# VH-VL binders against Uncharacterized protein At4g14100, part 35

Target 1, 181 residues: Uncharacterized protein At4g14100, of Arabidopsis thaliana (Mouse-ear cress) (q67yc9)
Amino acid sequence: DEPVPTPWPHQFHALMFMNYSGDLSMIDLWYDWTNGRNFNIIQEQLGGITYDLEWNNGTSFFYTLDESKSCRSGQLEVGILRPNWLDGAKYLGQQNVSGFLCNVWEKVDFIWYYEDVETKRPVQWIFYTGREAHIMTYEVGAVLEDEKWQAPVYCFNKEKKSLSTKGALSEFKGYKEKAAL
Below, E stands for the ipSAE of ESMFold2; O stands for the ipSAE of OpenDDE; V2 stands for 0.75 times the mean of E and O plus 0.25 times the DockQ between their complexes.

## First folded at step 20 (VH-VL; framework fv_barzolvolimab)

Design z3 (from t4 with heavy chain S108T; at its last look DockQ between E and O 0.64; V2 from the best seeds 0.00; counts 0 for: chain humanness VH .573 < .576)
Fold by OpenDDE, look of step 20:
Structure z3 (fold): chain C 181 residues (1-181), chain A 125 residues (1-125), chain B 107 residues (1-107)
Amino acid sequence: as target 1 above (181 residues)
Amino acid sequence: QVQLVQSGAEVKKPGASVKLSCKASGYTFTEYYINWVRQAPGKGLEWIARINPSGGHTYYNEKFKGRATLTADKSTSTAYMQLSSLRSEDTAVYFCARDLKYGRWFSTSGYFDYWGQGTTVTVSS
Amino acid sequence: DIVMTQSPSSLSASVGDRVTITCQASQSVYSYVAWYQQKPGKAPKALIYGASTLQSGVPDRFTGSGSGTDFTLTISSLQPEDFADYFCQQRSNWPYTFGGGTKVEIK
């Protein structure tokens, strides 16, 4: 039998190095399936910090905490990635990546997923968008305190419709749907 | 409302350089990419390069590498494109365009939802 | 580079007509195709992203479809303000590339 991807822990913390055609960022990822929430804190190289807060009810916030007090919000029809979102992925065999022997799976038109054979930790995620995520740390069971999951007050201003985020959210929805297959 | 206002028309000789500006307003400048696209008379659109105003990272079409230089000034919300070693073939209308920088890991950029009015650059002897 | 072959290069139509423009990519670009409208002397205007999602403020008579290599922009009932140039664009691979354009003229 072919190996299957290890389902995500219901709660974990990861630091990732993201490369998008040389546009680099560090992502502080908090996955919390138990409480139905996911958080990406994105530090751009020599740039600002963007907060990507996702709730399993489909509500998402993209905001900054700097002077701009920027916030974009939207409602998706799908929630956060389920722990077993890689179910049905095609096994491609083993490959050495960054010194790690990895099992490799593919979700067509979505992702190549690299998992360390020994530790079963994710090593690398290559998205079909061209983004490459390198998992730097992986802490199973780690939880971010509840107070840190609150979007800022200016995200809830009814007068500010975030029409500019609709496109990005729509694409995300599409990929989530694909991942759920 | 989102607006991109570009600098005025330019007339240059072959071999010269030109620097165009694109002033953004109505949104947070650093949260979107700025792309540059040109259109020669009677022809289609050609993508030149992209800049991330937040950190200054740039990505160029190989065709323009070495000749195009993108910069951005966060304090004035203005993007710039310098094109050197101008040729007659560089005669075109040059557009700046806003591009979504981030949606999620799965999202990709390259959708230009707002454009500047364009700047005509004429290269002639 | 990915070549976007757009067809037809021009067409004549009347108000109320159904108009179809196609774009074929030289390789799969998934659903990462956008469509733009451009009127003379003006900048392009975004119409469709993600191959089928309508840009906010764009009339629903505009529809996009397709995936992989074949994409279509349809105007269900052409209006006077729709006479313009239309361009497809792929954003799957560097460099971004555009179709050659389609001029929609009055018959």
Scores: ipSAE 0.783, ipTM 0.909, lowest interface PAE 0.6, mean pLDDT 92
Fold by ESMFold2, look of step 20:
Structure z3 (fold): chain C 181 residues (1-181), chain A 125 residues (1-125), chain B 107 residues (1-107)
Amino acid sequence: as target 1 above (181 residues)
Amino acid sequence: QVQLVQSGAEVKKPGASVKLSCKASGYTFTEYYINWVRQAPGKGLEWIARINPSGGHTYYNEKFKGRATLTADKSTSTAYMQLSSLRSEDTAVYFCARDLKYGRWFSTSGYFDYWGQGTTVTVSS
Amino acid sequence: DIVMTQSPSSLSASVGDRVTITCQASQSVYSYVAWYQQKPGKAPKALIYGASTLQSGVPDRFTGSGSGTDFTLTISSLQPEDFADYFCQQRSNWPYTFGGGTKVEIK
């Protein structure tokens, strides 16, 4: 009798406002299960842009497009979030979040997830790292052009791949375990 | 090689200020937070504050709020901590340490993976 | 502030011994605990993060376990280079806090 979280649409775009104890950012999330890819484009307040590009085969890139041309890359054991990744989440009841009545779930070691009871749209999620993301827009069915999913050529350095493979697996430990289950 | 090189030892009188530096090399400076941690002689570790070098956002341990000031200079890849109104209890080794900002779905490594060598600050009358 | 209560404060052990160090958090920190080794006059060195993930270059005789409030660092066969201070750290809530430390000394 507990409400069940709505599976993610196979393709969507969301604009998120994220607050990490006053460290603010705007994030464009492009989720594309159909093509096995997920993109977070992170604009920090008064700062730079980080591109987080993830593939369902476990390939992971974090890069910039500024003059630094940095890229951290690796190969993870687990792909992107499945549409039903909230299966098995613990229901915590309802809360009013800034005028939205939400059902709330907890996915241990990852996230508290807030979904509007009326529209079934995500409203907010709070990561166990302490980051709060407010969903500002939610465009079901939106797709990003294929050409924009291509990581820059400097992401394919031998040194970066070696360094990032181990680190990427370890840095995703909690998330990997819960997202995969 | 990732390296955090800190400024040299300081001897100060009570009431003075000190400004410590931490120069980063071997990685993209703006990809990591810089944290400051201190260790009094024979004591444990105490977290002071963190700066995001990308936009300059800072977050302070309440214990140090009003006395500690963090800054970063992206052009030199250098982080700074100024500590004012020094007391004898501020005698300690001060470390800078980096922390990854973003993993997949904003996960982090959850630890300080590289530390500076430390700067000894001695406060005595 | 989350208090990290680390025990024992010190211990004496011989090369080859199995050593266990514990930390207890005053509230759940989930799995956001790291363990550091510190030798005299040096900066801490990361051993374990996420409660149980081994840092690159750290020997597999070091293991971490726990979730919630209770965490353990184990050295399965103590080596001469392992005589040092050990600290746990939580990173679940501000401010980040460390355990009081455990000095591992030669018996």
Scores: ipSAE 0.774, ipTM 0.860, lowest interface PAE 1.0, mean pLDDT 88
ESMFold2 (binder alone), look of step 20: mean pLDDT 90; pTM 0.924

Design z4 (from w5 with heavy chain G107S; at its last look DockQ between E and O 0.03; V2 from the best seeds 0.00; counts 0 for: pae E 12.4 > 2, placed apart)
Fold by OpenDDE, look of step 20:
Structure z4 (fold): chain C 181 residues (1-181), chain A 125 residues (1-125), chain B 107 residues (1-107)
Amino acid sequence: as target 1 above (181 residues)
Amino acid sequence: QVQLVQSGAEVKKPGASVKLSCKASGYTFTEYYINWVRQAPGKGLEWIARINPSGGHTYYNEKFKGRATLTADKSTSTAYMQLSSLRSEDTAVYFCARDLKYGRWFSTPGAFDIWGQGTTVTVSS
Amino acid sequence: DIVMTQSPSSLSASVGDRVTITCQASQSVYSYVAWYQQKPGKAPKALIYGASTLQSGVPDRFTGSGSGTDFTLTISSLQPEDFADYFCQQRSNWPYTFGGGTKVEIK
């Protein structure tokens, strides 16, 4: 039988190095299936920090905490990735990646997923968007304190109707649906 | 309202340089990429380069590498493109256009949703 | 570079007509295609992104379809304000590239 991807722990913390055609960022990922929430804290290289807060009910917030106090929020059709979101992925065999022997799976038009054969830790994620994620740390069971999951008050200002908010969040719908299948 | 306002028309001689500006307003400047696209008279659109105003990262079309230089000033929400060693073939309308930065690893690219009005650059001897 | 072959280069149509414009990529670009409308002396206006998602504020008579290499922009019922140039764009690979354009003229 072919190996299957290890389902995500219900709670974990990961630090990732993201490469998007040379545009580099560090992502502090907090996955919390138990509480139905996901958090990406994105540090751009020599740039600012963006907070991507996602709830399993489909509510998402993109905001900054700098002087701009920027926030975009919206309702998506789907929630966060389920622990077994890689179910049905096609096994491609084993490859050596960055010094790790990995099992490789593909979810068509979405991701190539690299998992360390020995430790079952994710090593690398290559998205069809062109983004390449390198998993730098992986802490199973790690949880971010509840107080850190609160979007800032300016995210709840009802008067913020911008064309940009609608456009930004709508693009996530298709990919999440595909990943959940 | 959200808009990009570009600098005025330029007339240059071959071999000269030109620096165009693109001022953003109505949105957070650092949350979007700024792209530069040109259109020669009666021709299609050609992508030149992109800058991330947040950190200054740039990506260039190889065709323009060495001649195009993108910069951004966060304090004034203004993007710049300098094009050197101008040729007659560089005669075109040059546009700046914003491109959403989603941050999520699986987000699909959107369209260039806001464009400047364009700047005409004429290169003639 | 990925070549986006757009067809036709021009077409004549009447108000109320169904108009179809196609774009073929030299290789798969998945669903990373945008469509733009451009009127004389103006900047392009975004119509569609992600091959089939309507840009905010764009009338629903505009529809995009396709994946991989073949893409279509359809105007279900042409309106007077729709006479313009249209361009496809791929955003799958660097450098981003555009189709050659389609001029929609009044018959």
Scores: ipSAE 0.808, ipTM 0.909, lowest interface PAE 0.5, mean pLDDT 92
Fold by ESMFold2, look of step 20:
Structure z4 (fold): chain C 181 residues (1-181), chain A 125 residues (1-125), chain B 107 residues (1-107)
Amino acid sequence: as target 1 above (181 residues)
Amino acid sequence: QVQLVQSGAEVKKPGASVKLSCKASGYTFTEYYINWVRQAPGKGLEWIARINPSGGHTYYNEKFKGRATLTADKSTSTAYMQLSSLRSEDTAVYFCARDLKYGRWFSTPGAFDIWGQGTTVTVSS
Amino acid sequence: DIVMTQSPSSLSASVGDRVTITCQASQSVYSYVAWYQQKPGKAPKALIYGASTLQSGVPDRFTGSGSGTDFTLTISSLQPEDFADYFCQQRSNWPYTFGGGTKVEIK
């Protein structure tokens, strides 16, 4: 009678408050399985914005839209997280988190996942890297305009390509494959 | 070429302060954390602190809190560490090193992939 | 602070030898261990991250393994350029800490 984590809706938007040992950010997550794309828009406290754009064909971009015109791009073997990526996660029981009673699962080397028992909505994600994401809003069915999914031109020009390019993204294979499997 | 270039050697007396610089080039300065690490003669490595150059957030090893101060100047792509109240045991080579802030799904605890050449600080009577 | 206990502190080996260095953490650091090589008068160079993932540009003779508290760096066939000091580092918990080092010397 172990609870089963709710598969992700095929499309949603979440606003996350991220805390990495006091290094704070607000993140807009646009998940779009239907169109094979995933977007984290990361606003650092008193800092800049990093755009993390991922496609199900394995194309991956991390870029800025400021004067630096930076972009790291790469091609990965695996696409975005599948809706059922939590299948096989280890159940850890229930905990109260931020005033919510949650079921808790662990996906080894990736995440501790906290889901509200009553509403089945995500409440908190704690990444193995030490980042704690608090889910502030959760809009099932929300879709970001197609125009917003376009990586800037300098992601495709070798003279403007980030020096921390393809190699910087190789670590994702294990995380996505474990999540998918 | 991606590199971190550090300021030159320093000789200081006990009680003084030193301010070390670390100039980044060949990459987007705000995309990486900058860490400071020291190595006393013939000894191992000791992590001092980290700065996020984007907003200036710092995290210090408690051993150095109150004596070490990290800053970053985005306009010059330069990180700084000031160490105050120097003692002879602070004699060491001081390195700056970067690590990537964001991987997919925040998965990166990567290595410090680029290091500065090191700055020798000698503290003597 | 997590203590990283590295063994041996030194070893002598010949070109072509297989070399094994171990590192034990005082508590679980999951897979968040990096390995570095350092030559005299130089900064450390990253070899391995995530316990077992080879840094770009590092030869395949270097392998890392382990999780939890016990970690190993192996050099399958020692080359002349591999005579150096080696350090493990945990990246799981603040402060980041390094092992005491292993000096690999020519026999």
Scores: ipSAE 0.804, ipTM 0.880, lowest interface PAE 1.0, mean pLDDT 89
ESMFold2 (binder alone), look of step 20: mean pLDDT 91; pTM 0.938
ESMFold2, look of step 21: ipSAE 0.008; ipTM 0.458
ESMFold2 (binder alone), look of step 21: mean pLDDT 92; pTM 0.941
OpenDDE, look of step 21: ipSAE 0.768; ipTM 0.904

Design z5 (from w5 with light chain S31N; at its last look DockQ between E and O 0.70; V2 from the best seeds 0.75)
Fold by OpenDDE, look of step 20:
Structure z5 (fold): chain C 181 residues (1-181), chain A 125 residues (1-125), chain B 107 residues (1-107)
Amino acid sequence: as target 1 above (181 residues)
Amino acid sequence: QVQLVQSGAEVKKPGASVKLSCKASGYTFTEYYINWVRQAPGKGLEWIARINPSGGHTYYNEKFKGRATLTADKSTSTAYMQLSSLRSEDTAVYFCARDLKYGRWFGTPGAFDIWGQGTTVTVSS
Amino acid sequence: DIVMTQSPSSLSASVGDRVTITCQASQSVYNYVAWYQQKPGKAPKALIYGASTLQSGVPDRFTGSGSGTDFTLTISSLQPEDFADYFCQQRSNWPYTFGGGTKVEIK
């Protein structure tokens, strides 16, 4: 039988190095299936910090905490990734990646997923968008305190919501659906 | 309203350089990539390069590497493109266009949803 | 570079007609295709992204379909304001590339 991807822990923390055609960023990922929330804190190289806050009810926030106090929010049709979101992925075999022997799966039109054969830790995620994520740390069971999951007050301003590019968040519906199904 | 406003028409001689500007308003400048696209008379669209205004990272079409230089000024929400060693073939309308950079990791690339009005660059002897 | 072969280069149609424009990619671009409308002297306007998702504010008579290498833009019932140039774009690989364009003219 072919190996199957290890379901995500219900709670974990990961630090990732992201390369998007040379555009580099560090991502502080907090996955919390138990509480139905996911958080990507994105530090751009020599740039700002963007907060991507996702709720399993489909509510999402993209915001900054700098002087711009920018916030975009929207309601998506899907929630956060399920722990077993890789179910049904096609096994491609084993490959050495960054010194790790990995099992490789493909979810068509979404991701190539690299998992260490021995430790079952994710090693690398290559998205079909061209983004390459390198998992730098992986802490199973790590939880971000509840107070850190609160979007800033200006995200709830109705006037700002009307200016929020609803269309920007809607772009992710198709990909979320593919990942969740 | 969200808009990109570009600088005025330019007339240059071969070998000269031109610097175009693209001023953003109505949105947070650093949340979107700025792309540059040109269109020669009666022809299609050609992508030149992209800049991330947040950190200044740039990515160029190899065809323009060495001749095109993108910059961005966050304080004025303005993107710039300098094109050097101009040739007659560089005669075109040049557009700036924004592209969302933060879709989530699983997001679609979307489209260039906001465009400048274009800047005509004419290169003639 | 990925070549986007767009067809036809031009077509004549009447108000109310169903119009179909196609783009074929030289290699798979998955669903990373956008469609644009351009009127004379104006900048392109985004119609479709992700091959099939309608851009906000765009009438639903515009539909995009396809995946992999073959893509289609359809206008179900052509309106007077729809006479324009249309372009496809692949966004899967660098450099981004566009189709050659389709001019939709009044018959």
Scores: ipSAE 0.776, ipTM 0.902, lowest interface PAE 0.6, mean pLDDT 92
Fold by ESMFold2, look of step 20:
Structure z5 (fold): chain C 181 residues (1-181), chain A 125 residues (1-125), chain B 107 residues (1-107)
Amino acid sequence: as target 1 above (181 residues)
Amino acid sequence: QVQLVQSGAEVKKPGASVKLSCKASGYTFTEYYINWVRQAPGKGLEWIARINPSGGHTYYNEKFKGRATLTADKSTSTAYMQLSSLRSEDTAVYFCARDLKYGRWFGTPGAFDIWGQGTTVTVSS
Amino acid sequence: DIVMTQSPSSLSASVGDRVTITCQASQSVYNYVAWYQQKPGKAPKALIYGASTLQSGVPDRFTGSGSGTDFTLTISSLQPEDFADYFCQQRSNWPYTFGGGTKVEIK
């Protein structure tokens, strides 16, 4: 009787428009559960591009490809979001969002999730930080070529300092049990 | 070493302006927001504004709107705050502080993990 | 603006004591609370973020707890270097706001 959120497809590509109180970005999301990897490519308005590459073994890279050649890397306790990560989310009823009738769920400490009732596609995600992601395209089954998933060589420095990395990489507490392999 | 190094103390008359600097080193400047926070003598902390150094987007506490202006120079990894129309109650130590922009899935914001040493601004007769 | 009401404003304690500081938000801030320590003449130092996550390099005698509106910082065994001012901060809504502070004095 109560609708259940649709598990994520094992592979998809989405283009997201993100609004954080006027701080705007476009995010190219490649989700690939089959190969244990997840990629958010973040283009900031009038700014740079941050590459967020995550692996199911917990390996995490945040890097740039500009002349700074920066990379923040580390090892997390859990892998990428599982397709059924919305299991146990609290149903909040239906809401019209920009002409889409959506079922709405809350996943505590993470997200309000809006899914189109008719098509079962995600429409909007509102993160607890106040970031609003609008799903602009949603391509089920799309796959990014393997070559594009490779972190640059400077992510593999001889000695990595994790003094600040652990704080940054572990900042989201909702991933541990909910996103495990 | 990750550091934010701020400009030296300032003494100003009421009605003047001050421009403070905050130079970042030891990390990728555009990976973090820069926040400005002040502390009047014997008082608590008050957040003023934030800048995203990547594209220059700013967000201001309404209390300071029209008087505070934040800028950033990526080539020198330096953030600036100008405060105009100074009043005696603007006497305070002004801090810059960074916070990380992105973790996995835009998760829970961290603390302001690195702070500058502070710049004392005195507005006196 | 979200008001962060911090209590007590001051306390005195002996080395080895368990110290508890509370912070109450005027509306839910989820778990987006940070705690800072500030020594006289120094910048604040981050202790806790996400209500309960310890910053790297901070001793584990510091613990944070709470969610929603009620938050607690606990020092399980007070050390001489722990006398300082302590502040909570919410990071959920604009503008970011701090509690009024708690001065911890060593007897």
Scores: ipSAE 0.759, ipTM 0.859, lowest interface PAE 1.1, mean pLDDT 89
ESMFold2 (binder alone), look of step 20: mean pLDDT 92; pTM 0.941

Design z6 (from t4 with heavy chain S108T, light chain S31N; at its last look DockQ between E and O 0.66; V2 from the best seeds 0.00; counts 0 for: chain humanness VH .573 < .576)
Fold by OpenDDE, look of step 20:
Structure z6 (fold): chain C 181 residues (1-181), chain A 125 residues (1-125), chain B 107 residues (1-107)
Amino acid sequence: as target 1 above (181 residues)
Amino acid sequence: QVQLVQSGAEVKKPGASVKLSCKASGYTFTEYYINWVRQAPGKGLEWIARINPSGGHTYYNEKFKGRATLTADKSTSTAYMQLSSLRSEDTAVYFCARDLKYGRWFSTSGYFDYWGQGTTVTVSS
Amino acid sequence: DIVMTQSPSSLSASVGDRVTITCQASQSVYNYVAWYQQKPGKAPKALIYGASTLQSGVPDRFTGSGSGTDFTLTISSLQPEDFADYFCQQRSNWPYTFGGGTKVEIK
């Protein structure tokens, strides 16, 4: 039988480097399926920090904490990625990546997923959009304090602009069915 | 509302340089890429380059590498494009355009939802 | 570079007509295609992204379809304000490239 992707732990913390055509960022990822929330804290290279706060009920916030106090929020039709979001992915075999022997799976029009054969840790994610994520740390069971999951007060103003993320999600066919609840 | 306001028309000699500006308003400047696209008279659109105003990272069309230089001033929410070694073929309307740089991991850029009004650059002897 | 071949280069139509513009990519661009409208002396206006997603504020008489290499912009019932130039664009690969454009003129 072909290997299947390891479902995500219900809670974990990861640091990632994201390469988007040379535009680099460091992402502090907190995945918390138990509490139905996901958090990407994005540090751009020599740039600012963007907070991507996602709730499983579809509510999302993209904000900054700098002087601009920027925030975009919206209600999406999908929630966060399920632990088993890679179910049904096509196995492509094994490949050495960044010094790790990896099992490789593909979800068509979405992602190539690289998982260390031995430790079952994610190593690299290559999205069809061209984004390449390098998993730097992977801490199973790590949880961010509840107080850190609160969007700033200015995110709750009715005058705030809606997210463009809903449109972006529509570009991934079957996203709701294949990845999120 | 979102607005991109570009500098005025330019007339240049061959071999000269031109620097165009694009002032953004109505949104957070650093949350979007700025792209530059030109359109020669009666012709189609040609993508030149992209800048991330947050950190200053740039990506150029190979055709313009070495001649085009993008910069951005966060304090004034203004993007700039300098084009050097101008030739007659550079005669065109130059547009700046806003481009979302992040939605989710699987989001992609290159969709220009708002454009400046354009700047006419004429290169003639 | 990915070539976006747009057809037709021009067409004449009347108000109320169904108008179809096509764009063919030299290689697969998935659904990363956008459509723009441009009126004389004006900047392009975004219509469609993701091949089929309508830009906010754009009338629903505009529809985009397609994936891979073949894409279509359809105006179900042409309105007076729709006479303009239209451009497709791929954003799958660097450099971004546009179609040659289609001029929709009054018959």
Scores: ipSAE 0.803, ipTM 0.916, lowest interface PAE 0.6, mean pLDDT 93
Fold by ESMFold2, look of step 20:
Structure z6 (fold): chain C 181 residues (1-181), chain A 125 residues (1-125), chain B 107 residues (1-107)
Amino acid sequence: as target 1 above (181 residues)
Amino acid sequence: QVQLVQSGAEVKKPGASVKLSCKASGYTFTEYYINWVRQAPGKGLEWIARINPSGGHTYYNEKFKGRATLTADKSTSTAYMQLSSLRSEDTAVYFCARDLKYGRWFSTSGYFDYWGQGTTVTVSS
Amino acid sequence: DIVMTQSPSSLSASVGDRVTITCQASQSVYNYVAWYQQKPGKAPKALIYGASTLQSGVPDRFTGSGSGTDFTLTISSLQPEDFADYFCQQRSNWPYTFGGGTKVEIK
């Protein structure tokens, strides 16, 4: 019998070390299914901070808090990842990663997902884009206070540019197919 | 209006170096990678390297590693490529092009939505 | 390096014709392919990314399809302004690589 991937807890915080062919970053992921929101705070090791704030109604913000007042915002067709977004993932067997024995799944066109066999925590996920996320800490039940989820005022521009839902989401084909169901 | 404006044409001898510039405007410079791509006369396109303007991380096509050097200046929104030890085979039009660093689910790198006008580099003995 | 093999290298067509250009990758690149148009003396212009998504401002007579190793760009009704070179690009693996190009000539 194939192991089944553990649904994500409704709320958690993960600190991730992200490696994109040597372009390194630390990412705070705040996942909050209860309130329909997801926040990646991306601190580049050699650079600045990008805030990726996503809402389950499809509202999406990518912004900085520096003097540039940069914000790219849009309305997407789908919301954040559901807790059970790994349902139907293709099981690839077991592999050792950083001292963890992991079950490995593939969501085609999205991600390879590594889960510790013993604790069922995520250990690593590798995006099809080539970015590799290593889960350094994983705090089930952690909640970021509401005021931190507020996009800055300059994100609310009447000339909002839509993010491409088909192009960007076609690179997440497996996720979109499962998340929409 | 997004623009990438490149420096003027260069004529060089074999063994020399050239430094090309690419000035960005109309967008937040650090939100995108800057790539360099060349096109020899009558030929296809060849990717050289990419720089993250946030702190200057670079990734090079192995063919050019050791000869190409990418830098970026955030204060002027300008990316640079220096190519050393020039050969006749380096005669080409050199383009800069941008791709978005972060889209939803980290999905967007590697698609060049805007390109500079190109800089012709001629290397003749 | 992933080799992108593009065909044909050139073609001649009349205004109103349907034109098809193919690109084959030497290994799977999933759907991580873009298509560009380049007019003589000009920089390339993005047409399609993610194999099938039109770039903003590109006429809908351009369509892209394919996944894995085989990709197609189709122009459903060729217009005089479509005289250009066309090329594919993959971003599945480093280094990014391009097809050799297809010159589309209007008869």
Scores: ipSAE 0.742, ipTM 0.852, lowest interface PAE 1.0, mean pLDDT 88
ESMFold2 (binder alone), look of step 20: mean pLDDT 90; pTM 0.924

